VH-VL binders against Exosome complex component rrp40 (rrp40). Designs and how they scored, part 35

Target 1, 240 residues: Exosome complex component rrp40 (rrp40), of Schizosaccharomyces pombe (o13903)
Amino acid sequence: MAEVEEKGLLSYYFPGERIPDSIISQDGSIRLGPGLVFQKKDREEEIVVSKAGRLHQTGKNAMLIDSRTKRYIPATNDQVIGQIISRFAEGYRVDIGSAHIAQLNALAFENVTRKSRPNLNVGSLVYARVSLADRDMEPELECFDATTGKAAGYGELKNGYMITGLSLSHCRKLILPKNTLLQTLGSYIPFEIAVGMNGRVWVNSENLSTTVLICTAIRNCEFMSDEEQIKYCKDLIKKL
Key: E = the ipSAE of ESMFold2; O = the ipSAE of OpenDDE; V2 = 0.75 times the mean of E and O plus 0.25 times the DockQ between their complexes.

## First folded at step 17 (VH-VL; framework fv_solitomab_arm2)

Design r6 (from n3 with heavy chain Y50I K99T W101V, light chain Y95L; at its last look DockQ between E and O 0.01; V2 from the best seeds 0.00; counts 0 for: pae O 13.4 > 2, placed apart)
Fold by ESMFold2, look of step 17:
Structure r6 (fold): chain C 240 residues (1-240), chain A 120 residues (1-120), chain B 106 residues (1-106)
Amino acid sequence: as target 1 above (240 residues)
Amino acid sequence: DVQLVQSGAEVKKPGASVKVSCKASGYTFTDYYMHWVRQAPGQGLEWIGIINPSGGYTNYADSVKGRFTITTDKSTSTAYMELSSLRSEDTATYYCARTYVGSGRYFDYWGQGTTVTVSS
Amino acid sequence: DIVLTQSPATLSLSPGERATLSCRASQSVSYMNWYQQKPGKAPKRWIYDASYRATGVPARFSGSGSGTDYSLTINSLEAEDAATYYCQQYSSSPLTFGGGTKVEIK
């Protein structure tokens, strides 16, 4: 594998800057999250940054600006969600929201060899475990369970929707096997979820509306009691 | 076969600088981190720094921070370390070592070592 | 920094005896490795990820442990096993080594 780098992806933008056409898909419609707006220029519409921060893809044709200033501090064995920013012969450079870009070796997957390597594209999301934690070094990632060597849900996250900016304490509650919010939602809606200790959560379900509803519930329920979460979920389900 | 060949022994006075080379062969140089590890006479191993040849990222141990510089020359597949303002406690054998990254992480190939002696 | 404490500092045993080398980390680690070093030579990869032998390492060597407590065992010492063995953690920067256990054959 050769290194592939696309300018502008995951770059920091300031208000008033235009998002380059090279980043924007020409197929289908574009959904803008917080920090991005359509703006007319010479009778044409362009995508303009309205809030300083980093540009993130949240889906195929979905983008937002992440204005969080708190960086993720990698810790060994943390599960994280990263975005591929470049490829090279033996692996990938991955943004996980830390001070340094992380490294993911092409051999750091279940049952791979040089001949059967994964083929992750720039912009793809990946669920991985931190294998080297260093506040002053590039973190290293692996897409397998350290004990068993099995994928265990690590690897490329296809489709779905990612939210960012969740607190560590919230993320820790979300990974509990009997989390009240997720159990309640799961009673009504089938979905997949990946929770990163870097404040990122990915959800996939049968359609985008349902996926966004689940993500909204996750973001809004941080300080609710179990009883409040159950009621909130039931009220949200009625809006489907 | 993977091989790391280091430059020869150096004798220096306190306050001088030393530059040690580590020439790699048998693999794609830019795909692997290169570490430097030193060993004072009769003592154990001390990690002192790392370079990612692909992007030039470096990090150094506190014991040598501010005096230690790691560089690479991609065209010759060679890593260099330079240690300035030498002190007697810098007397050691300096090793370059490559990191295997896959199902496990360890230094899979080491250079033969370069002895640096700092004395008046 | 993660401190690795190896014990004993020196282990002197007869051929055929079982040797156990200990490595204790000051906090839980991933990827504990072991290197063999003979006098005047560079260290050699020996055991990686706690329990896996590097290519060419005799079956009499085994590694075990998790968390903070790791060991390397030689189940029947041979003369060629005389060397210093270092444990090394690859979990956080700075990467650190233990002080070494020197194995001598009586």
Scores: ipSAE 0.005, ipTM 0.546, lowest interface PAE 11.5, mean pLDDT 83
Fold by OpenDDE, look of step 17:
Structure r6 (fold): chain C 240 residues (1-240), chain A 120 residues (1-120), chain B 106 residues (1-106)
Amino acid sequence: as target 1 above (240 residues)
Amino acid sequence: DVQLVQSGAEVKKPGASVKVSCKASGYTFTDYYMHWVRQAPGQGLEWIGIINPSGGYTNYADSVKGRFTITTDKSTSTAYMELSSLRSEDTATYYCARTYVGSGRYFDYWGQGTTVTVSS
Amino acid sequence: DIVLTQSPATLSLSPGERATLSCRASQSVSYMNWYQQKPGKAPKRWIYDASYRATGVPARFSGSGSGTDYSLTINSLEAEDAATYYCQQYSSSPLTFGGGTKVEIK
């Protein structure tokens, strides 16, 4: 069964989602900005999201989707962080920040049977690998290492926070060995991190405040020198 | 086998203090948060607090904030809750329950409960 | 705080009948769980993450829902199902429980 998430103004939408009628002006004078399109379904007109982002109302009868992130182009074997947008019998639809919604089969996990499939709900985060990337097809995801068949960190991401809108370059730097920022932070605070090549990073730590602090550091240190990063982190840690 | 074994029943007067224990066994203590939930006689369940595995983070319900203190001893795999400034309204069975720090946002194992009676 | 309202408070049915328990949240929630509690015993995990049965839970139990509306269904009640069922949200602090639905078997 597909789960429906309640959406409203300033809520985050994914491509293909319908804007609820309760949000739409019924006076027939609505103007759609970027990220929204009219679609006819079953002889009824509906407003559908074409780009992922937050819904903004600009004026009395104008709406747009604010997407601050560059679109990710899926590549085979990329690790990505996705958000479950719907459930169906065979698996999940997953937003990975690309033009197309990705598919994650319910069995695309280590040692999973139909009876033991992961507990993924709408809104859940998943760390996955792109197993199929084609311009003409929806991307496919798997939650295991292609070589070993083991989970290797892939799977549902719980109890953490996701940073979105990071540059792909920044994400590439974060996965490098001996990353100054992560090493510095790790020397003070234990935390978990998943880095997606799609401009998303997930962090989990002992508590919310610490997690937020780490996320803040990750977001703010992109253009800092190593020395600046160290200093910045030390200063942040003092606030704990 | 996973077990959460709590201390015995307590009878206290208003204003007094009591400390309840929850001894964990059969699993890695540091992989789980410990929660406390209480249930007044004939009433429903009320969440009252959480502690992280390291013991460095706690959070409490407003109803007990400032009066109750949750602690852990990793060396003995035991969680504690000290109830101070006891009120008649604090009369309840108190349960410890664990939640995994990673996947799973549910109470999978519960202690047997500790009844605390506050009476004049 | 997120308030969970369960209905009905008490449900009295005969063996073999279908029971539907409702849990409504004051705001949209995730990670809704259900616990079964019998008199004098600690609660037991029953349904977690809205629709997954805990280990040992019979197939006649099912959970569903999203957003603000969740339900637990018992297909073909058995005598052993007599208990109080509590819903619980893990979306935000403080964690909260519903008031419970007492299921009685006639």
Scores: ipSAE 0.000, ipTM 0.505, lowest interface PAE 13.4, mean pLDDT 89
ESMFold2 (binder alone), look of step 17: mean pLDDT 93; pTM 0.949

## First folded at step 18 (VH-VL; framework fv_solitomab_arm2)

Design t1 (from r2 with heavy chain R105Q; at its last look DockQ between E and O 0.01; V2 from the best seeds 0.00; counts 0 for: pae O 12.6 > 2, placed apart)
Fold by OpenDDE, look of step 18:
Structure t1 (fold): chain C 240 residues (1-240), chain A 120 residues (1-120), chain B 106 residues (1-106)
Amino acid sequence: as target 1 above (240 residues)
Amino acid sequence: DVQLVQSGAEVKKPGASVKVSCKASGYTFTDYYMHWVRQAPGQGLEWIGYINPSGGYTNYADSVKGRFTITTDKSTSTAYMELSSLRSEDTATYYCARKYIGSGQYFDYWGQGTTVTVSS
Amino acid sequence: DIVLTQSPATLSLSPGERATLSCRASQSVSYMNWYQQKPGKAPKRWIYDASYRATGVPARFSGSGSGTDYSLTINSLEAEDAATYYCQQYSSSPLTFGGGTKVEIK
């Protein structure tokens, strides 16, 4: 990948978010780099973020999303969100944001046989548990609970959007049983969520707008008090 | 071009109130938080509060909480900060600064500043 | 609150010299920004997200750091670089600034 000269980063974006027109130069044709796509909505074309990261302006009308994130260091029993990057005979190679690509055996699922193994596609998201973590080896993943052997929510994540680059501390807060932010949001919008300890969060809701809203809230409320989170969410919901 | 234009200098007595304005132009007003930062003479920068893009949520530093009120008028793309119960220690240049609604944690544009002097 | 300590308070150097400004946080921070302020003027975004130059910032400026230790470096000072530089974090509420480093050019 040719190193593009960085001219400016404006903000951090999550998948599904629209790049505001006010940020886009109106001088000529816009060239979109990685992480940005044109989307047609209601007969209008808009620029939408496809990958979480910082908006990078490489020229007058050239933009990309820079997804520079701290590398996740795998730890045994961490729940992680990964993306299938390749298939091989015995399973899948999975990007979990670590230095090494993880391996997910096709049989590492609940009640799976060679004949009934899940068929995941390249690009699919998976919620998995780190079963083996070694600094010198590729991490291994499993899609079942280590104690019960049950799926316990692990497996393919269909639809939705994945947020990347969240702090581990924020992720830890999100998995707490009584999370004010998620409870508040859930009171207004039904949604599904998977939280990975690798700084990734997957959200699925009724539509793109609501999903983006939830992602925005998750992003913005990391350092807010419970009271602030509630107020913020209420205000945010008014935008729907 | 993005501009934040603030109101002129103010001189007030202790206990009085003053309202400072910040007129925004050149961008979508409701896509940004508006923060306020002050700087006492010869001193550093102090964050004092912000209002969210919709104007429905505000947060203040403890030093000004209960005395300062930040508001916005979307129709005029103007942010306001009312300083009440003024004290001598409130003497400072006050700046408005915008922050994008996204997770970027910096101020990309600042107003020119409004000097508020509180003296007996 | 996260306290940002900048050092030195004042830095007096000659044109062409290298300047290194330090910003130390009392806790680990994820986002560190630098602003340049000249006398009688509003601060200007200078370095953001630790290492990115704002639009119009000369290449002689660079930022680095992680965790609690951040720095702004000017490789070859010019007269126009005379200003006070403030570091700023918003990795936790409330947002805080460092005390600033005044760069003077001899």
Scores: ipSAE 0.000, ipTM 0.512, lowest interface PAE 12.6, mean pLDDT 88
Fold by ESMFold2, look of step 18:
Structure t1 (fold): chain C 240 residues (1-240), chain A 120 residues (1-120), chain B 106 residues (1-106)
Amino acid sequence: as target 1 above (240 residues)
Amino acid sequence: DVQLVQSGAEVKKPGASVKVSCKASGYTFTDYYMHWVRQAPGQGLEWIGYINPSGGYTNYADSVKGRFTITTDKSTSTAYMELSSLRSEDTATYYCARKYIGSGQYFDYWGQGTTVTVSS
Amino acid sequence: DIVLTQSPATLSLSPGERATLSCRASQSVSYMNWYQQKPGKAPKRWIYDASYRATGVPARFSGSGSGTDYSLTINSLEAEDAATYYCQQYSSSPLTFGGGTKVEIK
């Protein structure tokens, strides 16, 4: 089963969720802005979200929830990476980071019959296309190309590592056929990648250490020039 | 104000076919799966299939495979079932049932039922 | 296919008594529901996801269970509760129902 990056800064949180200790500064007092509160839980205090939104660091020891940033808004024909939440008779409930949990019909795969359906586990990652999007309805997903009916890389994402919270602009650049970073890395390292318009990117390579380095490079290179990306990749390769 | 209104009772001979309608009102028809469930006299409930009116996907129980077809007419918000090559064992009350669209997985509204009697 | 076995087939009790209806699945399920059906009428949603009462269901009804063993309890039976109750699993196709438990008022 693929590993999923733990929530951090700029991740979306719901009321009641606890902020991970790993992102809380231990250098002095932490100051909570709107949307965050201290809460006692059995002899211990924790920071809990009180309003839905994205976690922002506003200073060295200051954080708040920005409720003005939007969740992923599904659009028809978007490629997305989802995580299976539950299984039921018609298919799967899939988290894609939108306001509504998405639905994936058990028959929405290439060449599936009622007897040979895929069997996705809760927690598994899936690469899918949004087939129905409406702001007030649960999105629908399909794991085949709408025109050809072929899987076309859709389906379960096995192994690998997923990062989240990438901007739409970044993801659009990553899916370009000649993306400089990915082309340069690919000339040295074999890997596979899936890019979701919901700010999620999945990478798989020969081992997890290399996979995580590729994911880190993807996240860190958003604002680099092509020349900077090429140099970064060459420096990275020298250290492998 | 959700209602599912089915067509009237039918009496058929073995080998004939029957088409039962289920007219939906009070909600957006294409947002909800529609299932069909039948109940033989004095017996329990048997699921026989569903349709997703938006995507057109259907799934049918083995007990009626090859003889059962579910269709919809979006313009009239109506689901249809058609069962061909009728057998005496198909004598039952046929219900349409709407699937809840929230996190729960159950039928939230049922039609009143259509009795189909297969008799020689 | 997941087989649901309900017991007893018929439960005959006096008003005010506590009724317990059993539903056992042939394998573990995650979505177990209950429907109430009165003679000549369609089933009605009653309990969903093991323990949640549908809108309008009296508080005297409760559902419980997990895995393969589920129950519906009426803590103080009333005349209007006379009906047949069906359990139904929504975890795997084909969807299946139990054989029903008919609750009668003495």
Scores: ipSAE 0.055, ipTM 0.606, lowest interface PAE 7.2, mean pLDDT 86
ESMFold2 (binder alone), look of step 18: mean pLDDT 92; pTM 0.936

Design t2 (from r2 with heavy chain N59D, light chain S93D; at its last look DockQ between E and O 0.01; V2 from the best seeds 0.00; counts 0 for: placed apart)
Fold by OpenDDE, look of step 18:
Structure t2 (fold): chain C 240 residues (1-240), chain A 120 residues (1-120), chain B 106 residues (1-106)
Amino acid sequence: as target 1 above (240 residues)
Amino acid sequence: DVQLVQSGAEVKKPGASVKVSCKASGYTFTDYYMHWVRQAPGQGLEWIGYINPSGGYTDYADSVKGRFTITTDKSTSTAYMELSSLRSEDTATYYCARKYIGSGRYFDYWGQGTTVTVSS
Amino acid sequence: DIVLTQSPATLSLSPGERATLSCRASQSVSYMNWYQQKPGKAPKRWIYDASYRATGVPARFSGSGSGTDYSLTINSLEAEDAATYYCQQYSSDPLTFGGGTKVEIK
């Protein structure tokens, strides 16, 4: 990673706000950290804030939004849910909730060819595995199983809803083969789920209402016993 | 100051192999992709391939795929390109060129070039 | 692959004249770049993202274009501008260069 010295807080921004061009170096070497994304509007590229916080310049051409939230620390082989924040020629820069933006090479997919490379957009969600976690380098992601080379569920997450801010402990419980909450919910509503070790969970179901319901259950059942979870889910489903 | 210093000129016979090096200095090596571009005598520029900062991912032009191998050693900030199964048409000056991992799709610094001559 | 066609192949002009170099892409591209190369030297980044001058590039140089048509203009040629100029795209894989325009100063 670049030798970065934090220059301090420049300004407080809210999601959706554009970073002024006067602050951004236009020499073509800008690196966006967490809380910032590239967006195209009317054929113009702009940097937009995605999280509320203070803008920090960490290098000549490196910026991030400091939201003073706990950051995920990447670990090798962690499954994570990331958001594409920018595209570069060789791949994607992905926000995975860590201090540093991760890289996802366009070739980091199952049986990818030049013609079959995924075309992910800024804002797209991706389920990926951390393939490289080095404090001196940006984390690297891959969208295939390290052992089999198969997609194994990794890849773009289309549609659905992403829950953020879950405890890592809760996420770890959710990935267990026998999870009472997910099994209970699944018995009533078919759904897809991706659980990231970075405190993010993605859910997709037949409609928005059911998706929201499942997300609500996931968020609220963290500290419930199995019996309580079952009861809660049953009661929640009655509201549909 | 940013510098990309390449290894010296090479003369090889068809079928032989050669390894060219590109040593980077004056910047954080792992913030950039390293690309290779060649130029045959009196001809234009041809992209050959690239390697990502970690060395885990490479891509090659069809003209050299299967014959050329790009590697990197981050400990020495050096990129390598091994040219195998050399052909006469591989005679060219080979350049390493860095590309920032962030925005920009251009090469801002180039090595001085390494001339590889393939002749019987 | 995206083919970049540069024209003319050679441009011979006198000092003070205006030079216009064309780069046409076989399909729409973005992030068009130009490099200057002098004989026996490595290419140098000259214009990037269609219209931005690299550091050290004189103001007499300008770039423009969009879609499939791009150009590099030298408003008033100087002797030092004698070189071959290459356009380059990386909008899609693989990265490609134009054939180059050789600028000669009479």
Scores: ipSAE 0.878, ipTM 0.942, lowest interface PAE 0.6, mean pLDDT 92
Fold by ESMFold2, look of step 18:
Structure t2 (fold): chain C 240 residues (1-240), chain A 120 residues (1-120), chain B 106 residues (1-106)
Amino acid sequence: as target 1 above (240 residues)
Amino acid sequence: DVQLVQSGAEVKKPGASVKVSCKASGYTFTDYYMHWVRQAPGQGLEWIGYINPSGGYTDYADSVKGRFTITTDKSTSTAYMELSSLRSEDTATYYCARKYIGSGRYFDYWGQGTTVTVSS
Amino acid sequence: DIVLTQSPATLSLSPGERATLSCRASQSVSYMNWYQQKPGKAPKRWIYDASYRATGVPARFSGSGSGTDYSLTINSLEAEDAATYYCQQYSSDPLTFGGGTKVEIK
């Protein structure tokens, strides 16, 4: 006899499955990203999956289904955005969208000792550098700059919002110092950004609605010319 | 290798203006917001405002808004703070401090400070 | 504005003693930092995000806290630790600093 198992964050879901209430915040508004919909069942509203994939928490009260169209192939020194799957005394298992789950040692942070180790929760996002990439082994991550040992933007990505599924070429363009979209946005609004070579981008700004708007712009500009990006950005800012 | 080198001390009369420079080296200038913070003698630190040198966005603390102007010159990797209509209360050491445009909410490097003295 | 109240204002202790510096915020914050400042020098990043030590900060320093209550502890005070320590919140504009705790060593 089949036993109903309660799935959690980062579990794989199929269309039609219900998201358990135990992992959904009940204290505030919930923003559903791609792959999730509200459905009315009896007199209660439930969150159900509409596209196969893994459930990710992308912000404080925001979730989506990460449908993997292509696997990320880890490369040494890539910056990646990962999501903590589980915690252990010595570190974390981290989803980075690759064939193998990555490992992040608890001591792989700036100036950390066993006494002051980080305490990252399941579902937290981290910005990390791939320190070991081997096709037959789990990738290893570090949350410090290899040359200086300083955090340099690595570590937990608090607040904000993450998008997934961006192409490698788009991500490479986003990290260039003179990126047209980011420079244009940077004349109108303050924000923080982390770009992962695993097709993930995290943005944080003054509020969630603005942050999601910036993320949408990043996703939609992939094939736009510089002129089109500037026009798109100006139109987007008018909506704020 | 990362350095923020500020211009020298200034002595000014009330009503004058002062412009303090902060020359950055050893990093990509446009990857960091530049903040300004001041410290009156024997007192704590007061945040003034910042600029995003990539796009030019600026913002200021309401308590100081109106008299401070923050600018940058990308070609020289230099940030500037200008304070007009100087008062004796503006006597302080002025610091530039950088914040990465990515994650991490702290100032990782500070300039050495510029003492501005306002007296008759 | 988020007001940060540091206590004590001055802490005078002998070498080897444990120093505890307190920082209380007027409302909950998500980003709390500590800077060390010696006379005539710029502040230095010391503890960031409540509990991480900046590079070069000795292991005798630790930070803790969440919400409105934060602390910085020096578990065995040394002469070079004499300085003023400022907490700073980065959760809400305007960014604000505490009034400082001056650590003196006898």
Scores: ipSAE 0.777, ipTM 0.892, lowest interface PAE 1.2, mean pLDDT 89
ESMFold2 (binder alone), look of step 18: mean pLDDT 91; pTM 0.924

